# Designs tried in a protein design chat: VHH binders against q2luc0. Part 4

Target 1, 332 residues: q2luc0
Amino acid sequence: MPIEFEQTFRNFLMEHQEKYNRTYHFLILMDSIITAAQRIELYYRTGALKGNLGMAGSINVQGESVMKMDDIANEIVLHYLAASNRVIQVVSEESDDIVDMNKDGGRYFVYFDPLDGSSNVAHGLPVGFLFGIAKRNLDGNMKGPEDFHLREGNDYIAAGMFVIPTGMFTLALRDAGCWRFHADETATYVKPMRMTLPDDPKKWELSFNSANTTVFSEKVQSWIQVNISKYKFRYIGALAGDFHRLLTNGGLFMYPAIVKHPDPKENRPQGKLRLLYEANVVAFMCREAGGDAIDETGTRIMEIKPAGHHQRTTLYVGSKPIIDELASLFKS

## First folded at step 21 (VHH)

Design W1
Fold by OpenDDE, fold request of step 27:
Structure W1 (fold): chain B 332 residues (1-332), chain A 121 residues (1-121)
Amino acid sequence: as target 1 above (332 residues)
Amino acid sequence: EVQLVESGGGLVQPGGSLRLSCAASGFTFSDYEMYWVRQAPGKGLEWVSEISWSGGSTYYADSVKGRFTISRDNAKNTLYLQMNSLRPEDTAVYYCARELHEGWEYGWDVRGQGTLVTVSS
């Protein structure tokens, strides 16, 4: 049988470029991100076996300080982003402050969650590495002339995620679609497949923490009551994993506001998820896949003007018909 | 109106050196990444070198790495390309270009007439 070759991620990007009329800055940045993901996966696969992963501050069998996987992943991503020399500033879930990198020569802002679903590590379940990318914009070709790190989702030029250690890499590019890649035997991402949410409601799935139903708003509870029997229910309990399924089957993932908790201190009217490195990332990807995303006010996630780098938001992301229905409900 | 005017080209023997200059006007020069690109006879435009707005970062095509040096003087609105150890394959019209946003990628905006560099024995 003749040897079959799959298209590589690198070749995929090159095909979308005029080879001699475009720079390679984005390719270099993505190479750094992919390298980081591969390194994180290595730690995921081998770290526990070596006894050097676990609770922060503990000592392993070799007498070394143990780091949490979140911290390790964060350091890895920061290292390779810095090494790329293409990044101006970084917003990371694991960093309290904005991280400055190449402020004088960089071209990109990067927003990322290095380890979504960190509780899954101890159980050998999948975790996510989420990232969004914006460009330095001096010409005001988008919404504004200002070069600042607080960019709305509409200003992103790319967003993606790795589901580790599944070998799945999904990347959305502005006006160029959402694409899924698979790691081959050499750990090279290959076989680009365009992702589009299916139009068939029979395939659609609902995904949310059903245990929290009673603490959601009355509007949301009422909606759930009407719709919970209409669609299949699937919930992994991690944004990356649940969104990964959503891209294939369509439907809705939601993380509503908590507003009716018996303990008022446990209420989260603003939501739990972070706008810049979680909600915008999946919203951007979903939009490129033919879906949409809104908050509990009915505002599109990608239109929200960030007030801070760790701003929280509610999230409803998925198939357009469902999102439109919810938007109407929230605006009523 | 954005204007870029290249100068410094000429005839040089293999192994020789030239220094190209580009005078920029019509925009805030210090805000933009700048590029050198070239077009050899019968070939398309190819990227040669680029420099960040501050000059803190420089990049080169593999074909010119170690031989060419890009620099800028923001106070004078001028871009430079020092070309050493020139080779016949470096023969081309050289253009100064300003960075151009193209979707999620970067390109360059060629405005000038370029300056001809001929490397021949």
Scores: ipSAE 0.674, ipTM 0.862, lowest interface PAE 0.8, mean pLDDT 92
Fold by ESMFold2, fold request of step 27:
Structure W1 (fold): chain B 332 residues (1-332), chain A 121 residues (1-121)
Amino acid sequence: as target 1 above (332 residues)
Amino acid sequence: EVQLVESGGGLVQPGGSLRLSCAASGFTFSDYEMYWVRQAPGKGLEWVSEISWSGGSTYYADSVKGRFTISRDNAKNTLYLQMNSLRPEDTAVYYCARELHEGWEYGWDVRGQGTLVTVSS
C-alpha cells in the first residue's frame, strides 16, 4: 500500500484563510500557541520520567528544587505569546493580574489555562492547555490596547485545547466549525476532523462529580435522579479530558453550584470553573460543534458579561436537547 | 470614498535608496493600521511591512528587515516607506493598504494603482 500523508494544521489554516489580501497575524499567533503546547508536552513527558512531578518546591533525584509543572507551563505560554508580538494582553489562570504584552501593535487578547487538571501531573495523567482568543477593533474603531480586556464569550473568534501528553489538539473558529487534530510521529498536528456532537442518545455520556450530588441544588439533584440511568457515566475530573471525550460522544458535562454543603465555607454558589479561560472556551467549542452551554440560572455562558478576569461560573455544556431541558428547568 | 495614492517609484541602481509615499483620504487615517505590499513581475502580492495606528510599532518581512523603514505622519494622512540598499529582487509595483477586519484574521485593502520600483544595473 502507498504511504499516506495527512494534511497539516498549517495547511488546513492556510486553506481556510485563502482570501486575497489577508495578513498572517492569526497564523503567527497560532504557531506560537502550538509551539508552546509542544514545549509543555515535552516537559511533561520528560519531567514525569525524571521524577520532576509534584508541587512547586519539590526536589528531584539530584536534590534540586523544581518548579511545579503548571508554573513551567505558564512561563512557556507567556514567553511564546510575547515573542509573537501579536498579543495585547493575556489573562492566565496562573497569573493573579492581567499581563501586558504588545499594547500598541498587538491584535489579540488571549485567555488561557496552561495546565487544566494540573493535580494530575504527579500521577502522570492527562492534563489540558485551554485557550480563548478575542480581537482588537471588533467594530473597526480605534480603541487600542487600553480597551477593557473583559470580553463576553460571544466576542471570541477562536478557542481551543490541547490534551497533554496524548497529542490531541482541538480548535474551534467562529463560524467555521470545531476541528480536531492529532500529533503524528514527527510531532506535527495533522488530519483535521470536523467535530459535530452526535445526535444519537445511545452515544451520549453524563459527566460530573457524583460524590457532590447531595450538595447540589434540589433542581439539579432531581434532574440527576431522573436522568443518571439514561446515559453512560464518565468522569475523570479534569475539564479538558472530560470535554475532549464529550466532543466525540455528546451528552453533558456539568460543574454545578455547591449550595448544600454541611460546612458552609465549602459552598461554591458561583461555581468553581473560571469564565474567561475555562467555561467560555468549552462553550465556544461546543457551539461550533452544534451544542450549547448555560450556567445555574439558565443564562447562556457566552452571553455572561464578565465583571472580573478570574470570575467563576457554574457550567452545563453539551448536546442541545439536554441543555434546553436544563435551561427550562432552571427558569421554571 | 476611500483613496490611497502611491508615489515615489522609479529606476534605481542596486545599493541605491528610494522613498515611497502613500496619500490617504476618505477615512480617518489615524484609526487604521497600514501596510506596504508589493507585486513582482509575474508573481502574486507579497506583504512587505506594517505599522500600527499610532506609528509606535512596526513589522517587516524577513527579506527587507534592516533595509526598509515604514513610517507615518498622521497629521498629513501620509504613509512612507524608506527603501535603502535596494536589490534587483526588490523590483515590483508597491502598494499601500489599510487594515480590514475579517473573521478571526485581519486583511488589507489595496485601492491604488501602485508605484513601480525598478532596481537594475
Scores: ipSAE 0.265, ipTM 0.620, lowest interface PAE 3.4, mean pLDDT 86
Fold by ESMFold2, fold request of step 27:
Structure W1 (fold): chain B 332 residues (1-332), chain A 121 residues (1-121)
Amino acid sequence: as target 1 above (332 residues)
Amino acid sequence: EVQLVESGGGLVQPGGSLRLSCAASGFTFSDYEMYWVRQAPGKGLEWVSEISWSGGSTYYADSVKGRFTISRDNAKNTLYLQMNSLRPEDTAVYYCARELHEGWEYGWDVRGQGTLVTVSS
């Protein structure tokens, strides 16, 4: 009988800052990111129905040139970030070079993967838009893009992800927690829910590509052998979707090094996930939810000093007890 | 030990001009966004203008656009506000403020005593 209306994302964000003595630069940036996500979701829904989502350069039944969805998503995000006037530089999974924007007046670096799991589009399965945000550097020595955009995950002030087209949005804010929102019937993100990894190991899940088990390192294979029966196994094969579930259930998501592939050219000892716009993003979000993340050497993901804007890493992210166990294993 | 010292205020007739200065010390001035804010008698603080760390971008409250110009000299650790076409409603104590860089949002804080600008006929 009582009518209840959900708190909006905008109202939530305003309540997390002082009403006076604060700018709205971050709010303006977040409005642009949300607008980009809404446009990507629209193109996903309408493009799939029209048959416009395919290989770049193909022609649909109406003779129109077809652009890949990930290219469309990238153009959308770049457009809205530029229009915000708040962004110094962007690192995008879909752009080989860094993208300069407002170098003199911008306040933020943005790292994004606009369509994580883009192969899922052809199958009608969810994809992800992942992003990380760092403030401009206060170190006083800004020489070229590598001094600006090559930031450790510990320097990020926010990270988040949209699961498209499900209407799910998760945002972590430095020292202010990890929060999940749902799009309501008007496409407004509402109902902030604090995300904290469960402490109950009975809820925990393991998530990794089990078909690759024999090509992981011997340490990882041995760990799987001992631990696989302790937890439930779940894997949908997209970072955004698997991590979205991890934040609810706890446990471990991992993307280990590939080091024992029968074809040696298929080995990826450095890992497959990208540090700046994939691993740092989920590591940051996981930390704000009470978890942690390491690479194959036991190094904390967010402490890795980037050497390149498309640098890869291995990733182990999840509940602290599991991560601490793996860190100890990798360092021995 | 962050210090901001405002100067250049005074009494001026409507339509007149003043140039305010803010001497900064105790931090690397060129790393920070800087702001001018003002407090009219009996009122709260009002944001007036903002300038990026390099001086490359400036922003103004609607009430002062076209009349006030913010600038900085990073070599001299000094922030300026050129105020032209002054009006009686510009009467206030003017403060410079440094960026608050912590967290996800940008903010500003007031540290100095300010400088009084009085515009009367």
Scores: ipSAE 0.409, ipTM 0.739, lowest interface PAE 2.6, mean pLDDT 87
Fold by ESMFold2, look of step 23:
Structure W1 (fold): chain B 332 residues (1-332), chain A 121 residues (1-121)
Amino acid sequence: as target 1 above (332 residues)
Amino acid sequence: EVQLVESGGGLVQPGGSLRLSCAASGFTFSDYEMYWVRQAPGKGLEWVSEISWSGGSTYYADSVKGRFTISRDNAKNTLYLQMNSLRPEDTAVYYCARELHEGWEYGWDVRGQGTLVTVSS
């Protein structure tokens, strides 16, 4: 019997390249992103196997030196993005400032959170590497360096996530769908599967931190009261993991504004999640899977005009019928 | 209308040199990355070289690295390819192209008739 071979991620992308007389800039960028993810996974697995993980996720590297897993992951992603020579600037959750790379010859802006849910590292639980990609403007409307990286989610051309160390990789491409891959025994991503949110409400899930219910707005609290029993509730407390599951089952993930906290300093009326490398990423992927995403005012996440590269937002992402209902509620 | 007009090709012996030019019009030349691509007899288009909008970054196919030099003069809206140490396998029609976006990737916009380079003894 002939050996059966699965389609690789590289071949999946090359099908488009060969059809349309395209360059290899995006393929080279994606190769660097995948290499970074594989290196992060190696550090995660190695640290866990040797018992070096601490409560903050620190591991011993370079002999007796200790470095946080967040910093290791950030350094890895920055290294491979720079080596690609394709990236103009990056915005990283782990870097206070924007990071300039190839400002003259680069083609892409990359927004990433290299270790989403990093508090879970000390517990040996899965984490996420999230990224979004925008292209340089080709019509001469570019502005100074800050305007290059302050792009609306509607300007992204791709977004994706790795769930580490599970071997799961999901990539959404503008107007070309949302696709999931898994690592085979050789660590090669294979078997592209089109992701579409299920239409069947019996599969749908609600995902949010229910312990915060009493500190959400009255509108959100009332919606929860009516709807909590309609769907399965699931929440692991990491955006990448909860959203990864949402793409399979449909429903709603939300991180609402915190506006009724007994200690006013704990209120987060602007939300907690980061617009450029968290909310825009899952909003983009959800749209390509047939869903939608809004903020607390009912504004579409990908339409938000960013004012800062670490800007926060509230987030409601998932199946269109639920998002449409919430949008109507927030605008009433 | 966007126009790209290639010139400077010809017949040359192995080891010789040629300088190709590409006159651009109908768009803001200095806003665009530019390419040289070539088509050998009976083959598809092959990427040769690329230059950033400012001219500050250049890239080459392995087969031409060290022998070809891409440059641009943004004041004259002209792209150049200096080809040295020419070999028979460099025989092709050479086209200039501007970079365009195509979804998540970049492509090249080949519009001219190209200029024929023949390397033969």
Scores: ipSAE 0.297, ipTM 0.706, lowest interface PAE 3.8, mean pLDDT 86

## First folded at step 23 (VHH)

Design X2
Fold by OpenDDE, look of step 23:
Structure X2 (fold): chain B 332 residues (1-332), chain A 121 residues (1-121)
Amino acid sequence: as target 1 above (332 residues)
Amino acid sequence: EVQLVESGGGLVQPGGSLRLSCAASGFTFSDYEMYWVRQAPGKGLEWVSEISWSGGSTYYADSVKGRFTISRDNAKNTLYLQMNSLRPEDTAVYYCARELHQGWEYGWDVRGQGTLVTVSS
């Protein structure tokens, strides 16, 4: 069989850089991110093979405390981001505080969830590594590294995700589309494919935790009742995985507010997902793929001004017609 | 109006040294990464050096690494390029340029009129 050659991710970006005669800071950053993802995947696979994907707090056969996979993933990402020397600050799902990196020389803010769907690890199911990237804010008269790490989604310049261990890398670039890459036999990401949500409603999928239906708002429950039969239902139970499908088939992923829980303490009126490193990431990617994303107020996710680095939000992301319908519903 | 004005170019012999300056005005100089780029006769623009907004990080093209030094004085709104061990292949118009912060790609959006550096025996 003739050797088939696929365009690599690196080549894909390099061609762009060459075309516009730009420097390579973004490439270096992305190389770090990809390397991190590969390391996480390696760890995932190795752990799975060794049976060490243990639950948090398990003691290995050597009597050592096994680190949680999410902590390991976080450390890996932090290491390679720091090594890139291109990052000013990082917001990580696994870090309570903002992590300072290269304050004096960095160029980017990075928001990331190193291990989305952590509950899947124990079962050897896919997990996600989500990330968003922003640049320094020049509108601030602030001398030095601005504390402007709290960026709205519209300020992101890139967002992406890895589905681990499937070897799927999806990257959206501002005004340049959403692209999916596949790991080849050498673990090199290749074969760039532009992602666009399909317009055919017959392909659309609905994704949410159906077990929570009764604790959603009345408006949301009513909407579900009307629409649950219209679309195929698919739910993996992880944002990255479900969104991965969404990018291919279109439809809607929703993570509504919990407002009618029998235990008031279990209510989450603000939602559960994190704005900066989960919702903004998928919203950004979705928008570049021709879709949209809103919260339960009908506000576009990417227009939300963060009040904190771990701010929570509701999420409705997917095909524009559905999102528009929901937006109208929420604003009525 | 955003303005960059380069100076310090001239004729120098191989092995000689020059110091270029770039005066910035019309914007907050300290907010921007700054570049030196050059254009040799018959060639396109080439990245030479970059410095972070604070001056804490510097980057160089391989062709000038170890010979050129970029620096900045934010209080004076001035960018510098110390060029040592100059070679004939360094002959070019040198421009200072401001970082482009739009989009995912980066580069420069504003540059001066340039200053000519000629390295010849």
Scores: ipSAE 0.436, ipTM 0.761, lowest interface PAE 1.4, mean pLDDT 90
Fold by ESMFold2, fold request of step 27:
Structure X2 (fold): chain B 332 residues (1-332), chain A 121 residues (1-121)
Amino acid sequence: as target 1 above (332 residues)
Amino acid sequence: EVQLVESGGGLVQPGGSLRLSCAASGFTFSDYEMYWVRQAPGKGLEWVSEISWSGGSTYYADSVKGRFTISRDNAKNTLYLQMNSLRPEDTAVYYCARELHQGWEYGWDVRGQGTLVTVSS
């Protein structure tokens, strides 16, 4: 039996850096992100097994206050990003305000959702840690570090996702592809696999909350009626899990505008997903895998100019032929 | 034309000190992160130290921490490396480099002829 050694994530990134005369700043940042993900997985596994993870402020059978897992995950990510000394500012799904770090000497802005699908923790189902990364800009008329955190997805240099606790890690690098790794028995991420959306429509899957079909726009409802039987339908109801599968099989994941709800306060015409740390992340990864992403107007997600760090968007992400068809539909 | 001119090298005894300078022109010096790198005889380039555009953050290779100090004077467009407690393994041609801003990473580009530092008894 021949011995086969899988390439580690560290060696994968080091080989690129040594070939191109690059610094270690990005490697140090990525080591911090990976360490945070490993710590979140530990808390998830140990907390869920002991039955002590719940909503913040709840009381368990012993009368003790229970901490919310997404608050724990947020604290872990913030800690390791700060310790890297490479991050200027952070936008976190779990923090109302931007978080300042090394404003004078940092090099990166980081956008993250530390526990996407956190309601799944109580059910023992997979969750996601999503992140996007932009570099410090040094061009002309600088307005200050806080203005720099409102970056278009096209300005991101990397985006990635951990599926917790399954040990899957996907990282996309601008103009260098989308790559999947898995944790081995030593918890080391190994075996870089280039991710490219399949060209074969027979593999493609359609993923959305079908219970919401009647409250989508008429254009989207009509598209579903024509297309739902053409593809396999799969929906876990967690962005990380559904997008992880999309990268393997191709097709479409969508979270459309909700515009026809019988209770008007349940409408979400601008969408539910967050632009900076959800939509931009999966859009960036999908583009590096050969796909595309648009919003309800047919505008490319990566081209949206953010006006707020918690801004929402609609999302249609997947195989380019489907996205091009939807873009034409939305613009007509 | 971007120009970087290193100076201040020479022959020094082990345990001695030396201060390198890098005169920059042809670009807005205060907009750029700056680096010192070195090349020992027969070896590739080794990153030594880095300083942020304002001088507010500095970084060092483990081999030089506590012995070398990077600094900059943005009014004079000059980068410095103070080298103390010099050792024979510090013998190299030292280059300053401007940060390279392309791609998904930060990097550097060596442009000058460098300045030779020789540490020998």
Scores: ipSAE 0.012, ipTM 0.415, lowest interface PAE 9.0, mean pLDDT 84
Fold by ESMFold2, look of step 24:
Structure X2 (fold): chain B 332 residues (1-332), chain A 121 residues (1-121)
Amino acid sequence: as target 1 above (332 residues)
Amino acid sequence: EVQLVESGGGLVQPGGSLRLSCAASGFTFSDYEMYWVRQAPGKGLEWVSEISWSGGSTYYADSVKGRFTISRDNAKNTLYLQMNSLRPEDTAVYYCARELHQGWEYGWDVRGQGTLVTVSS
């Protein structure tokens, strides 16, 4: 029997791009992102397997002092993005300030969270590498405001995530859908599957931290009371994992405002998730799969104008009928 | 109307040199990455060189690296290609192009008639 081969991510991307008079800037960028993900997975797999994980998921890298896995992941992503020569600036969860790269010849801004759910490393559970991508403006104005890296989600051209170490990679491309790949036996991402949120409510899931219900707003608490029994409840407690599942089954993931906490300093009326490299990423991916995303005021996540590169937001992301219902509730 | 006018081509012996020019008009030249591309007889377009909007970053195809030098003068809206140590396989029509968006990618906007470079003994 002849050997059967699956379509690779690289071939998929080449087939979905205009063939004539094109550059390869985006392909080279994606190659660097994939390489970074593969290196992070290797470090995760070998560290966890050999028992080198310390407290808080620290890995003792050869010849180095103890270093947290999220720091290792951040260094890997920054290295490969810089080596691509295609990136102007990055915003990373692990870096307080923006990181300049190729400000003169770069084409892309990249927003990333290199290890979402990093506490799971100590438990040997999956983590996520999330990213969003925006393009350089062709007007050439590189002398814009100091916050030029602050793009709305609607300005992103792509967003995606890797679930590590499971070998799952999901990428959404503006106006071209949301696609899932898996790593084959050679660690090559293959077999693109188009992700569309199912329209059958029997498949839909509800995902949120139910232990926080009493500290959400009264509107959200009331919505939960009415709706919790309508859908299957699933919650891993990590954005990447919960959203990965949501793309298959539909429904709602939410991370509401915390407004009634007994300790006032624990309130987060603006939310906990980060706009640029968490909320925008999943909102973009969800839109390309036929869904939507809003914040606590009913504002579309993708329309929020960022004021800071680590800005927080509340998030409600999922199947459009549920999001529309919540938007109406929040604006009432 | 966007215009790119190439000049400076001609017949030259192997090992010789030529300097190509590209006069740009109808757009803000200093806002754009610029390219030289070439088309050999019976072949498609081949990327030769690229220069950033400021001129601070340059890139070359392996086949021309070390022999060709791209440059630009943003005050004169002009792109240049200095071609040294020319070889018969460099024979082609040379075009300049500006970079444009193509979805998630970028592409070349070839507009002019090009300038013929013939390298022959």
Scores: ipSAE 0.571, ipTM 0.821, lowest interface PAE 1.6, mean pLDDT 87
Fold by OpenDDE, fold request of step 27:
Structure X2 (fold): chain B 332 residues (1-332), chain A 121 residues (1-121)
Amino acid sequence: as target 1 above (332 residues)
Amino acid sequence: EVQLVESGGGLVQPGGSLRLSCAASGFTFSDYEMYWVRQAPGKGLEWVSEISWSGGSTYYADSVKGRFTISRDNAKNTLYLQMNSLRPEDTAVYYCARELHQGWEYGWDVRGQGTLVTVSS
């Protein structure tokens, strides 16, 4: 039986580099991100087995202090990004402040959520590692520290996610599509598959926390009432996982504003998700896969000018016909 | 218009040294990463070295590591390449290049005529 070889992620990128005389900076950066993902997965697996993951400050069965998985994941990503020497600054969900790295020689800004769906860790369910990448000097007149880290989604050059420990790696490249890779038996990502949202509405799925329906805006509630019977409903309860399904089946994932909570203090009119390292990431990927994403005002996610590195946003992401319908509704 | 003018090439014996210079004009030199690339006879363009806008980071091809040193003077709009312990395989036309954005990747923009370096006994 002839040996079959799969195209690796490295080869996938290298072909472009060699063919068009590009630098290795992006490849090196991606290697660092992939390495981080692999390390996070190891901690995920070993922590679950050894009982080393859980609430920070707790003691495991061996009498050792337990570190929160979010913190571990964050430290891993920061370490490898720093080691790449290609990153100027980092925005992380787990870091209050912007993290400076190579301001004198870096090429990229990186926005990331090291552990999406952290509540799943205790139950051994999949988690996500989300990341977005922007380049410095987009206009050709900026340098190093003068580059502003608050970039619109449209300024991203890449965005991706790992669904850990499933072996699924999805990467979108600007104007080059959304691609899914699979880890093989050697933990090498292989077999690039271009992802495109299907046009068949029969495949489309709705994904949102249905328990929150009564606290959404009247417009959103009305829309749900009309559409909940039209499409299949699937909800994992984590952005990365739900978006992962969306890329395959199409439809809609939404995280609406909470505006009608009986306790006014529990309202979240700006939404829960973060713009730079969650919403922009999935919006970018979705767009490269033929979909779109808007907030509850009908504004495209990727066109939002960030006011802060932890800015929150509502999110509606998915198939273009649904997004267009929602956009019209919100603007009415 | 962006101009890059290379100089300093010549004939040198193996083990010898040369210092290349590149005069830049037509753009804000201090805002750009700069590159040295070379083209040997019968071969394509090869990346040699890179320096960040501030000079804080430098990178080298494996073939020249430990022998070549890239530097820049932003006040003089000049890029340099100190080449020591030259080898016959270093024979090439050397070009100075400005970093170029290419979608989600980077490249280099060669504008000058280059300077010929010949290493021969």
Scores: ipSAE 0.601, ipTM 0.832, lowest interface PAE 0.9, mean pLDDT 92

